# Designs tried in a protein design chat: VHH binders against o26223. Part 38

Target 1, 191 residues: o26223
Amino acid sequence: MKLLWTSQHIKVTVHIDGKVSKMDVLEAIKTRRSIRKYQDREVPEELIDKILDAAMCGPSAVDERPWHFIVVRNREMLEKIPEVHPYGAMVKDAPVAIIVCCDSSLEKIPGFWVQDCSIASQNILLAAHSLGLGAVWTGVYPLEDRVEGIRRLFSIPEHVIPFSVIPLGYPAENPGTRDLFDPDRIHLEKW

## First folded at step 3 (VHH)

Design g11 (framework vhh_7nfr_2)
Fold by ESMFold2-Fast, scan of step 3:
Parts: structure tokens; sequence; C-alpha cells
Structure g11 (fold): chain B 191 residues (1-191), chain A 125 residues (1-125)
């Protein structure tokens, strides 16, 4: 199948809850929640294309952009992820998951790929939320058993490091919003 | 629907040992990560240890590393905390906990739901 990100620039049109709408950036950041329960509905490829385009727009140390992505829709493969990821039980119930990977051959500054892949992961979560989907970041790196389990399961080469597994779908839960602003963590001019 | 019942606490001398148990019901226990948290007199909640659904990932607070062991029995729907070399600073009510309304992407260490009354551990001064 033809993927939109391989042939052209992805157009910005957002559908939320069956309606065309958009959130401002601050609203998206403040209202995004980890979603672990999904409707039994397919996620259109067009939305995955938009999410991956957003993932690749993150800042990267010396613009190394070491990220690669595996899109998993195969039910059998999704059902195997919890066997190698102890906190990934919800992945078996998701219609799709994205595995964020680092190609170490693209690394220009040692160690900053972790920040690069974290940025890409967060952009996936925010983009999914803005498009009316729910997602959760399940951690892989730096836990060696999870890294090797995911690598083996998806035939990931030795120079590529699986960083996170992000299941996503239409949300079947609504946890509400959080009030996390803590002024005691803000220091003016000095510590 | 979730019910957690802690037991096994008591009064023990410094250097002693206790085994805490948490009987779980009302949910599919082997689908969930589980944690132990404690609350000392006059203090806030402190995370102690976490174990994944399959026992493949285990984490301990620095204060208990090398002294406590977390374990689970998915057939019996029971979580355990084996406590060795107890210190006066271990005096607290101990709760088993499920992941709460949280944003953790790694473990259940960021937030926890406490369902039971806990079990009191008192280490004599």
Amino acid sequence: as target 1 above (191 residues)
Amino acid sequence: QVQLQESGGGLVQPGGSLRLSCAASGFTFDDYAMSWVRQAPGEGREWVSSISWNSGSIYYADSVKGRFTIARDNVKNTLYLLMDSLKSDDTAVYYCATPGDYESYLTDTDAFDIWGQGTQVTVSS
C-alpha cells in the first residue's frame, strides 16, 4: 500500500470525535492523557501518516534524527508484545502500535539519541491526541530484556535500538484532565 | 470491584524478618503490575517495590534494596513482600497497590491506587 509520507507532504486536516476540529497547542498538551483502552475500530492509514510526520518534526541533537518507526497492525504480532514487555498488556487490545527505534549509525553525538527518540515519542502522543486518538508510551530502552525481546520479535538489526512501543486507537476511556502546575518548582533568577 | 487485603504485619525487633501478603480479587490479577507502598507515622506515602505481571521486571526503593524481596503468585492471586534485616525506619503501614490514574511509561512507580486498610509493621526502637 502507498503511504502518504513516502510520496508527498501530509496535509493538515484534523478529525476529532467524528467532527472536523482542532485544538490549540496548549490545550493539546494540557489535556493529553495516557490511554490504555481502545475501541474495536481500525485507525486509518492517513492518521498514522500524520502522526509519523509530526514525530519526525521534533528537534534533534545536531539534527541527527536517528529515529525509525515500525508500524504494527498484525493481530498475532500485537498479541506477542506482552510476552516480552511486562507493562505492555494493553498492546494486544490496540488496533495498531508504533515502535520507535534508534538507528545508531545515524548518531552524531553519543547518548543524545535517547532524547531524540523521547521527543519523537511525545510528538506521537500529542499528535494522536489532537487527531481524536488515544495512545500510551510503554518504555523499552534502557531495560535490556525488553530491548532484546522486541528486537528478536521484530527482526530488528543489532545497530538499531528499540526505544518505545506506543499502542494507539480510538479511546474507550476518558480519564479527564490533570492539574499539575506547582509554583514551588519554579525558581526566579536563581535556585 | 478491585479488592486488596494486606496481612502479615506485626511487631518485630530490629534485624528481624516479616512476610507480607496481599490477597487480590475483583480483577484479572495476572494482567496487572503490582506495587508495595508504605506510610510511616506523620509522613507521606513512599513507594517500596514493584513487580510486573510476569515477574520479569522488579524494582526496589534504594532504602530497601538488598533487604526486601517482592514476589507474586498468579495462581493464588497473591502479592508478597519478604522483609529481612528490618530497621526502625521500616515502621509503617504497608499497602499493596495497583497502577492508578497515572502517566508512567516504564513502571507503576509514579502513582498508585490503594484499596485496602494496609498491614501495620512496627520495628521496636
Scores: ipSAE 0.007, ipTM 0.298, lowest interface PAE 9.2, mean pLDDT 83

Design g12 (framework vhh_7nfr_2)
Fold by ESMFold2-Fast, scan of step 3:
Structure g12 (fold): chain B 191 residues (1-191), chain A 125 residues (1-125)
Amino acid sequence: as target 1 above (191 residues)
Amino acid sequence: QVQLQESGGGLVQPGGSLRLSCAASGFTFDDYAMSWVRQAPGEGREWVSSISWNSGSIYYADSVKGRFTIARDNVKNTLYLLMDSLKSDDTAVYYCATPGDYESWYTDTDAFDIWGQGTQVTVSS
């Protein structure tokens, strides 16, 4: 038997008693897109709390869980992010941003905090998408100028490393979904 | 299906001015940040300027800051670069560029997609 890997259409599941209530995990993964245009609407604190709960549920190397989060809603502070992140222009137009940080004092195994914070960042993107929001990961680490710029702007102590800035809001764009499945990247038993 | 057509280059004396245009088609232009990138003979690509989808955020390389102005017209699907106080070091082929695909979390001078042939700017005598 040979393996044939294909993509198929995905459907959203909705509860009767709620607003946007759920989509299955595979659907969320396949339909999440980077969103850089946001409606002029506040994001409820409850939704941010749900997103951060999801962010902390990722796997972590030797369970070190080194992530800390800064939630930025202050318009003046959001407008300053593009000064230290040249391609983070959309952040100033977002109603809220989350800065994912690593507390290096929680690190149990050298270097794996990068993977831990990547997992937390992706969980933020997926959770936002599942709740009807849009978000985009803007890179901070390992770009030294951005790391130090964000550290200075938000008074982040030396033992804490800003990893990513994720603006989010209700989406004002719909880029559709990507069909990225490539069976040539799958090798059976050996390279 | 992205198509970008640069125009407006030419020969100009030091201290002169030029206006470059980039006509875009084949994608939703007003959903993307746009950039100008230049390449002098024997050199790598140098990022010049970027503008967000709504013109709310604009950035310039230190070498051109105060002399160049980037602008866009989302109704016409056109990107502009207004070049003032031109110097011999500005001599290059100028390309308008997309950031690649909009899933990219990192953008630098090597991360741009160039679709057109560019427009030559020569600053001499």
Scores: ipSAE 0.017, ipTM 0.384, lowest interface PAE 6.9, mean pLDDT 83

Design g13 (framework vhh_7nfr_2)
Fold by ESMFold2-Fast, scan of step 3:
Structure g13 (fold): chain B 191 residues (1-191), chain A 125 residues (1-125)
Amino acid sequence: as target 1 above (191 residues)
Amino acid sequence: QVQLQESGGGLVQPGGSLRLSCAASGFTFDDYAMSWVRQAPGEGREWVSSISWNSGSIYYADSVKGRFTIARDNVKNTLYLLMDSLKSDDTAVYYCATPGDYESYLSETDAFDIWGQGTQVTVSS
């Protein structure tokens, strides 16, 4: 009976005293996993809005905030993504995907948009997890064929660079958590 | 440079049992969580089960709960999947994988050497 139920990816957790509480920041960071299997359930637009708000709150180099986002819910468009992104097969099974893009016209310092868009991508993953959803970052930049394929598929202008494709949905898998703390990677005062 | 070698697959009748093994080398096995993933011909990957480095956290896909048991032996650097009450839908190649594949933002598990060759499980009369 215990094996039939898992609650790792709910919006709130049930405390041992029966209280319902939300995941704190450290718990969210430590328990977030890449999710590639999704339930056949629509993700409400208000949750996508919250995720994108969180994505835009990350730091950026010289506060350039170069990110733009494409929200894809159209089934036919989602099904075409694996044709231009060979390892994006899970995207066709997701109810929604977010494409993180860099608008190069907003770039204030060369090259740092990659870090900026990485921060936005991670915030999407973490925010989704905190809201009871699962997501996975599938890489686009700097793989030229994927960049060009996604650009063509979504009519992205030449000055905008697709960075990542992030499918999202209610999780249909629970890979568990990882214990990755390695004290040998911490150096006190110097290397 | 992770090497994973699965074994223990075979042909069984419905309701039968099998024990799969995955021998790991080239890394500190007890520092990593491990997973079983399966793939039937013409279908995508399906996650089956995961176990943390210290066996403190164990998770199963709903399709296998109550029938499969994941275990590990950190002295032998070996991961196990004990499969009971096998069904025709369990027919697949079974792979063991490190968590790094699931947290990769670049490609799927089959693009990297952290997956083994797999072991075929066929459930048929």
Scores: ipSAE 0.242, ipTM 0.653, lowest interface PAE 2.4, mean pLDDT 82

Design g14 (framework vhh_7nfr_2)
Fold by ESMFold2-Fast, scan of step 3:
Parts: sequence; structure tokens; C-alpha cells
Structure g14 (fold): chain B 191 residues (1-191), chain A 125 residues (1-125)
Amino acid sequence: as target 1 above (191 residues)
Amino acid sequence: QVQLQESGGGLVQPGGSLRLSCAASGFTFDDYAMSWVRQAPGEGREWVSSISWNSGSIYYADSVKGRFTIARDNVKNTLYLLMDSLKSDDTAVYYCATPGDYESYLSQSDAFDIWGQGTQVTVSS
């Protein structure tokens, strides 16, 4: 009998008053960093499923939710991504990558799919961080050469647009966090 | 241990030119994309330009397009920024940076991986 997946990878404590997670939302947002160095350790399928669930929970224009995801674990395919994405060299060393795509047939309002896929990409980064993983967003859209390169490499249909490639894994680097709060960018009532 | 050492800054008049250099050590330079970022007094950091490991992909901020040229020498482990037609708005400390969010997707995000002290560029008549 196969063992079923478990949420053992998420640090949760049950308090007298209920469940408390180790990392809250504000902590995850403020401490997330781009991670490009990964341990030689596979990411469990359960964690990928949690990350993709979080990706699909973002707001979407008129609830069109145009996102599709390709999960890439095949080493030969990961090694080919840097050939079509010059800024994606780290992907060859990652145990897994997620390609965020837009299915244009699901688009109800022209252009808003970019915002929808941006939200999904950011949720992947935050969810990965909250689960003890590191990830980095490598840009595909709107760079035509990368869009077509990724499309050809993964047999993506013409009506589907690859938006980002996000390698992820257990981090092998620990960059510090920085407080980037700038009050000069906040205007009360008017400029 | 990563080390980046910027040089080549100075005082120049509007319309002048400067060449900045960044000497890299402690990592396999030719495996990494590299960027220039700048910070004017009292301002946040602004991304200037990025170059992929093989020079096959180069990007510039709109404010410097047509005036600045980024280049790299993988044999010398050196990154360059050739600045022409300098304007007073180009006054800043210039840093070279290893891959941060700007190099991955050209978006505003995390603080850059800055290792050096930067080089001061002052454009004033």
C-alpha cells in the first residue's frame, strides 16, 4: 500500500485557542527573497500541490482565471530551459520548475490575463517561501523570443501563452532581509 | 565568497562620457547574468542595465537607452558600463550586481545583491 501524502512539511502548532502557523502572511511577504541556489533534494509532490492551490487563489478579472501550470521535474527538460531563456541558468540546477501559462480561450477581458498570471506567479513565490522552499521568477512574457522558445520546448499550443518560469527547491543560500519601506512614496489625500 | 569592485566614476560635465568597470571574483563569473544599478542622493535604487552570461540578451532602462552600453569580458571577469551624453539626472553611486529580481524579469522587487562600495558619478557643470 502506498503512503498517502501528508502536510508534515508545514510547521503548524495547535494552541488552546486554535491553530497557529510558524510564518504569518506579513512575515512571508517581508522576508521572501529570490533564491537561485538549491539543495540536491527533491521537493515532495504534496508541497507542489499546496503551492499550485495558493497560485489559483488570487483575484482574477471577471473571475476568468486563465492560468494553467506545467510542472517540470525531468532533468533533461530543466537543462534545456537555459538554451531558450538566457536569464534562467539556475533552472538547470533546480529539482523542479513551474511554468505559469495563460489559456487565451479563458480570457473574458483583453489584457487582464497579464495581471492574473502575475498574481499567480507571486502567490507561487510566497507559498514556496512559507513552506521552507526558495524560488525565483524568471521572465518570459512579454519577451517574444522567450515566449516562442518556451512554447516550442514544452509543446505549448498557440492559444496558450507562457508567462513565467519559476524554479524552486530547498534553499542552499540565505540572503538577509531588508526593510525597503519608503515614506516618500506615500501621499496623503493627494500628491 | 563573492566580491564585486566598481571603479571609473568621477566628475564630468553634461554631455560628457565615462567608462565604469566592475571586477568580479569569488564565483564563476561567466555563469551569471550581471547588472548595473544606481542610487542618487535621497533616492531609491534604480536598475540601469542587464547582460546575460553570454551577452546574447541585453536590456536598458528607458532613461539610458541610446546613451549607455553594457558589456562584459568573461576572460577578465569584468563588467563594463560605457556612458555617453551624460545628464545631471545620471548623478548617482553606480553598483554592479549579481542576479536579483531585475535580472530575472526586469521587475521592481527585492533588494539587489550588492557586494561593493559602488563608484560615484557626478554630472555637473
Scores: ipSAE 0.011, ipTM 0.375, lowest interface PAE 9.4, mean pLDDT 83

Design g15 (framework vhh_7nfr_2)
Fold by ESMFold2-Fast, scan of step 3:
Structure g15 (fold): chain B 191 residues (1-191), chain A 125 residues (1-125)
Amino acid sequence: as target 1 above (191 residues)
Amino acid sequence: QVQLQESGGGLVQPGGSLRLSCAASGFTFDDYAMSWVRQAPGEGREWVSSISWNSGSIYYADSVKGRFTIARDNVKNTLYLLMDSLKSDDTAVYYCATPEDYESYLSQTDAFDIWGQGTQVTVSS
């Protein structure tokens, strides 16, 4: 897989298995799936940089942008994540994981950092998908045991809250598509 | 309506063998990957093995690799688990399951639909 793009992020061309593809935003949103099985193949640093750039471009309450990110490639550390995250077993098999954190010292309005970090997490998933990678959001906050376990494992300061752990890699599964459109959830003019 | 009916469990001595079967109905069996999961007394569910719709991809948990073999018969809509060299730690209720395409951000290692009552495997002298 190769990436070509123009200045100001106007055009992105993704090469997957020698096939050139251009994915628009609706396609990316509708075809992104949680991926928990990864190829034994390294993810280039350049792709991680592009994903993190995209993560930081989300909207943020009062533009507080409280997110910080830890990039984990160390195999020993990835293998320890399932010990403190009971439902993070797939992380040990991923080539890389991103831990999304909130720096509470950057918070300008109480409580909205959760939405800010949720937006950043989803942007990581969408960006990874657009680049031919697979990823899954494994929840940390607000589960106290997971928060403290991840904090201790990665030496995260008390004023920083680990929010999610997102393993990613080249996908080794294809779960297919979902048809989730439900017109009963759409109300015209009023409830 | 989806129906999965497990059978073949029982009491066996350490080192023994059992063959579990899962009869599937109510869905297009050959369109789905199938899995075996187990639950020991007082424990959560543990994934054991998975097989793709066409048997082209097969996976095992480290605890059973080399001892268990998963297989399927798409003509008979039946999933199998061949268990060799059974150990006391294999004592559990075994369920066959269809894996869900799970978009939960509270990820689970055993994100599977369990439909039947399972089949009890007891490994004891």
Scores: ipSAE 0.239, ipTM 0.668, lowest interface PAE 2.4, mean pLDDT 83

Design g16 (framework vhh_7nfr_2)
Fold by ESMFold2-Fast, scan of step 3:
Structure g16 (fold): chain B 191 residues (1-191), chain A 125 residues (1-125)
Amino acid sequence: as target 1 above (191 residues)
Amino acid sequence: QVQLQESGGGLVQPGGSLRLSCAASGFTFDDYAMSWVRQAPGEGREWVSSISWNSGSIYYADSVKGRFTIARDNVKNTLYLLMDSLKSDDTAVYYCATSGDYESYLSQTDAFDIWGQGTQVTVSS
């Protein structure tokens, strides 16, 4: 497996039975689906490192890069996430989850950290998909009960805000690609 | 195969009470948010109430708030709607529904793609 950079997209090379296949970034964007069912397989640390590297390559307001990440592999801790996140039930069954956080001390412009952490979260989903993994974004901020629940569970300090919880693993489901293009949402030159 | 089966509807006088049930099978019920949606004769579908998998988040339409209570039993794979102080405007077919829209990061959407057959509630004197 090797990663190649091109002017318009990132190519990921996968070896399958001596054959080489490649997924470009547009294909990755269009075929990525939320995955909530995972195989009973561990995700190598090397793949998590690649995903987090991709997450940190996102743009941020005035290059503030306010993100921090918590990698959760402990099954007991994964099993407790649904207790504080009502729509995070699938996290119990994931081999690993990434919690995307904002360190407010790194913020240069108030409020833009939300966009910054959204970009990092999407990069995690796309990177996971490109590496043959499945993931799902579960929302934490701005729901105060979820924010405080996750903060207490993972000993997150007051100046750090948990933004999203992203469980991931090798997919045990294969949802089809969605056709979401709607030309009525595109306006030329003016509204 | 996923199935939702509603029951408990009927004819009741204004001010009366009914309890609706929805039996779920063919999926991991306790992993999904569940909703009640109603449709009055000749009208579109109206969302009534939603409950998260663990009952930690509960929402009601303004038209039923204070009169209806949503509940679930994850051991029995059953969703309930407890309806008090029924009005003629509550007359509708009531559907148990859940969303297969797996792209929502909140798992809360206006779109529901798994529906039961419905149970008729008629409030009339």
Scores: ipSAE 0.036, ipTM 0.487, lowest interface PAE 5.8, mean pLDDT 83

Design g17 (framework vhh_7nfr_2)
Fold by ESMFold2-Fast, scan of step 3:
Structure g17 (fold): chain B 191 residues (1-191), chain A 125 residues (1-125)
Amino acid sequence: as target 1 above (191 residues)
Amino acid sequence: QVQLQESGGGLVQPGGSLRLSCAASGFTFDDYAMSWVRQAPGEGREWVSSISWNSGSIYYADSVKGRFTIARDNVKNTLYLLMDSLKSDDTAVYYCAKPGDYESYLSQTDAFDIWGQGTQVTVSS
C-alpha cells in the first residue's frame, strides 16, 4: 500500500492575488467548510454549469438519477427563502442558490432518492469549493413545513420533492479547517 | 471473470416482436439488479429497463413502457427482454448490464457494467 494515497500535509494553496490554486480531491474534502457570507459579486454561469455537471456525476441507486435542479438568481425570490426556511437567512445575501429536487417519476427503487439527492448535494459543495466558491447545505426534506414552503415558493409540482437549498458565491469569510479524524470510530474486521 | 453474453436480436418489421437473452457467468447473478441498455448508431447509451435481484422491483424507460417486459431466471443465470410492438426508433445494439461491484451497487457514477458485444436489433421494412 503506498503512503502517497494519503496526504500528510493537506492544504489549500493560494496565489498572492488571492486566487485558489488547484487542489487534489482529498485536500478539497478536508478543507471544504460551510460558507455563509458572500461577496457582492456574480457567479458566472459557466461555473454553475460545472457544478451541476459534477452533481449529476454522483452515484445513484440502480442509476435512477432522480435529481432536478432549480437555479435561483432572482433577488426577490432569494429574499423569500428565509421566510420558509428558518436556517436559510444567508440565502438572501447569496448571488445564487441551487435547489436540489427529486422527481418521483424518475424513481426506480423506492426510498433511495434521499441518498441520491444527499450525494448530489455533497458534490455541489465540493465542486463549488474546488472552483474557489463557498456554499452551505441547508436541509429541506424531511421537514414538511420547509418542503411545502419551498414547493409553493418555486411552483414545484406535487410529484417533485425539494430536498436541499444550497446558496453559493465567492466567499467573504474563511473559518479555517477542522481536524475531525477519530481513530476510535474505526473497527477492524468486525464491530 | 465476469461475462455477459447477449443474444436474440435480428431484423424485424415494425409491429414485430423479439426476445433478447443475456447469459451471465463469473459472478453471483442473483446478488445483483440487472438492466438493459441500448445504443443507436451515432447516439449515446439509453437505459431501457431494470429488474431487482428478486424481481420485486421492475422499471421501464417511458419510450418502452407497455411494449417491453424484463424478466430474469436466477436458476439459469439469464436476463430476458421481451419486446413487443417494435418501432423503427427501437433500432439499436442492446446490451445486458450489471451494476458495478456488489458492495458499491447503490454508490457508483458508472451504474452499469457492459461486458458483452451486445445484440443488434433492426426494425425496418
Scores: ipSAE 0.000, ipTM 0.099, lowest interface PAE 17.4, mean pLDDT 81

Design g18 (framework vhh_7nfr_2)
Fold by ESMFold2-Fast, scan of step 3:
Structure g18 (fold): chain B 191 residues (1-191), chain A 125 residues (1-125)
Amino acid sequence: as target 1 above (191 residues)
Amino acid sequence: QVQLQESGGGLVQPGGSLRLSCAASGFTFDDYAMSWVRQAPGEGREWVSSISWNSGSIYYADSVKGRFTIARDNVKNTLYLLMDSLKSDDTAVYYCATPGDYESYLSQTDAFDYWGQGTQVTVSS
């Protein structure tokens, strides 16, 4: 919680339907969809804390856990993200975004931080979904222009690599579920 | 309202070349990334290429890399796809799309907010 968003005082308002969603793990995985349209409604800090706790519970190569997170609520800053991330137009309309970063000083084995930060990003998406929120993963690394744009915008030091930008909010859309199971991609014993 | 209008498709022999164009209107074209997506007969949509608002980030599907070139002209609000060394497998309807709200690290076909009507490309001898 580093920045104060201009509308953060609105979270004093009690929201009756702010209860945590209940679903099992398989249901959460199968029903999670990218959400890009958000209600004009603040996300409580308590939910962000739960999401970040879940993000840090992912596996990492040799337990290096190289992730750091920037929580962005400042509207002016959110509106600048699309200037450096061309696929992040929805970020300006989100109440909050999480930037997943790698602290290279925590890296124990070269290159595996990408997988580690991917796992953290997916955990953010699943945790958000389980809590009744919507989110979408927008990619930063390995795209040099986006990495440097995000670094400049958020004063990220050179030893830290921004990996993804994940806007979050209460969903204002309800996409259907996907039927993605393809048995032709499963090979028993051999290719 | 956002409008995307493709042109430049047609019948071409294997090894030939085509240039597709997409005229964009109804939004600030130079603020958004643009993509090409194709759909072959009886198949799902396949992402082909994407270009960022400033042309600083360009991506291609492995199937077209080295043969296709994506470009944009922000003054004319036009997206291009230059297709060289065309193969029968390139036969498809080609769509111009604004990803805007794409679902993942790179564009997914069902993540696009706006689609054009498409232009048919047929590669046949």
Scores: ipSAE 0.000, ipTM 0.221, lowest interface PAE 13.2, mean pLDDT 82

Design g19 (framework vhh_7nfr_2)
Fold by ESMFold2-Fast, scan of step 3:
Structure g19 (fold): chain B 191 residues (1-191), chain A 125 residues (1-125)
Amino acid sequence: as target 1 above (191 residues)
Amino acid sequence: QVQLQESGGGLVQPGGSLRLSCAASGFTFDDYAMSWVRQAPGEGREWVSSISWNSGSIYYADSVKGRFTIARDNVKNTLYLLMDSLKSDDTAVYYCATPGDYESYLSQTDYFDYWGQGTQVTVSS
């Protein structure tokens, strides 16, 4: 362990080399897995801030960037998500979840917000993985019952659409790496 | 109308073995990935294993890797789970499931559209 002083605040930072995985982009993409089991350990706010910064750096149609994010750490609220999201049982065991939303008032081109929010969701998964965390994308839109359930639970206004719920934490499982390359799906010059 | 029906559960001593079967009907079994999911009393659903339509991609939860084997018979429309070296922590109702939602093959136990009735596995001395 080494001690470092931060320039922004008078803090002593304990830094342990190798605690956070440092990987290149291709490695991050190829080794990211959906993680549903989490350690009983809080995720620092600084890591959530880094993840959300990465989420907002994705491309968006005509730069509309319609995404908004709700960060949920309250245990009581996390425990209620499975009641309105039938495929979100793991969320109750996560230390934190991010709800990716679209503010429809920011939409410049009809329909492309779905792609924008998908990109933001994937960036959250990759950023979490690169920081030594595990996460999983649970779908909300376009399933009307889930959209309405999440909206009511988190008091989301009508012009904002909940898109995905992403629980995350320090992983308590390691499902291993996949090799999914299929050359039969690549066509040269013509279908 | 999709129907999934599990069998093969029972009471077994620690270290024992069981073979679970899932008979599938009402859909083109050959076109779908299949999964085993379990639920222990008072716990949430836990994904156990998944197998692609052609058996080319097989995945296991870390808790069962090396002890359980998933297999399928596309001619008989049947999914199998061969369980070796059973532990008390394996006690659960085991469900056969088909994915229906985004990225459900490898990842989301709760994102399966169709579930069987389940078969109880109890590991006790």
Scores: ipSAE 0.000, ipTM 0.116, lowest interface PAE 14.2, mean pLDDT 82

Design g2 (framework vhh_7nfr_2)
Fold by ESMFold2-Fast, scan of step 3:
Structure g2 (fold): chain B 191 residues (1-191), chain A 125 residues (1-125)
Amino acid sequence: as target 1 above (191 residues)
Amino acid sequence: QVQLQESGGGLVQPGGSLRLSCAASGFTFDDYAMSWVRQAPGEGREWVSSISWNSGSIYYADSVKGRFTIARDNVKNTLYLLMDSLKSDDTAVYYCATPGDYESFLSQTDAFDIWGQGTQVTVSS
């Protein structure tokens, strides 16, 4: 009985093109896909605010919450991201991107900021999906060339580390759903 | 049912010392990591220190490192925070916390369970 591995079913309200639908939290997690093609449509500031609120609600080691966010809407700046991020070509076509950063001055316990910023990044992806948007996590840290490139492009100070670049918008693709459950990766009581 | 009771707070002058205690019951204390968290007036909760079940792993916030010492007595089911060289910015209500149903000493903020009323520490002349 694999349902034993699940948490409780929680209903989430989703806004899709001005319409409201209900999405179970487990459905949101299982149906979220990386979206790299976006409609030529503005994402309202209200939705970005909701996404960032959700990002900041993530757990963090000893409640250090080291994350800062840069919201990029400027087309010229979005078009420059692929120059410093070789696999970020889709960013130039997105209406907006969020750069997740770690402010090292807020770090209270060494090294856990990576997990904290990963949690914030995933919350952005799930929140975007729940609001009818599509997004993709493009990796910056720990790749030195990308960290340096993004830092220079957005005038990020030395004590702040860019972690991920997440373009988002209304999806212009539907890659479908996947069934990824693999019972061979589950060990009872011991390895 | 988990019960935590903090004590040992009070008014102390800058540079003074205090020893906080947390008496634990209702769970197997020696199987859990324990933490101290504090909340100053008008501010959110701030993690102070954590100690593993066997005292083998101890961590401190940078703001208290070198001044505070966390310790535990698994026979007495008691957690301690020994505070030295107290500063005015140490003024807060101090809470003993568990990681809920987890045994992680570096639990995420939503896994910190605060069960008691806390103990008030005021550093003032």
Scores: ipSAE 0.000, ipTM 0.282, lowest interface PAE 13.9, mean pLDDT 83

Design g20 (framework vhh_7nfr_2)
Fold by ESMFold2-Fast, scan of step 3:
Structure g20 (fold): chain B 191 residues (1-191), chain A 125 residues (1-125)
Amino acid sequence: as target 1 above (191 residues)
Amino acid sequence: QVQLQESGGGLVQPGGSLRLSCAASGFTFSDYAMSWVRQAPGEGREWVSSISWNSGSIYYADSVKGRFTIARDNVKNTLYLLMDSLKSDDTAVYYCATPGDYESYLSQTDAFDIWGQGTQVTVSS
């Protein structure tokens, strides 16, 4: 029987030392690192569109899909983000940033929008990595001062909650892969 | 790549003051939160204070709050710790630290990488 499409056939291609290597989903998850240093090089709109498509493909509580995204490319606006986000200094040097927001009017069950926006944020990081870009999640919600700072800066309505700011670009740093596997956190059959 | 050079320690009497400095190079200092951590002989590392890239967010351990002040000069790539009303319990090697857990999405102050040899502070009569 022929299958039309399955995720097991999806591959990411990475160029290493002039040779092509293919990264599967597991490798992408294991090798993704937070990137805070970017090349002075613009990211094509086509890649941002692919990243946002991937962001919207995560599971969502009762399929409420409450996320909205602001794409910021304007240099003046990027330079203002660090003024309202104390750990967002790298954003001023990024070619683009994505602000993940929750539209509370789309919420079907209270509270689950946090998980929905967390999943969307992680998908942005993984999709960026798969496309040869680097990104970092800088937290906004639930810190009231950051939420209000970002809301005012981007004229975000009261029913919309900024969740995260994710600068991205071509990486200008290459941190090594972390070895985080801890078998003591795995319990078989019972605690 | 990352270089951190601590200085300003020494012997001081209880109730005295010291100013520690940390000269940073090999990274864009102005883009990162910075921290001070200390280690007394035979004890684990203790976080002391953290400062965001723009000095907009500053945090202190309860043991030093009201006595220590953290500051930074982004033009000179230097981190400072101004220590007042020193106590014998403040005796330790003091290290400046970069964020160690670069995967944190909350802040850059909850994990630390130490690169230098530190500066010894001894509070004794």
Scores: ipSAE 0.240, ipTM 0.664, lowest interface PAE 2.2, mean pLDDT 85

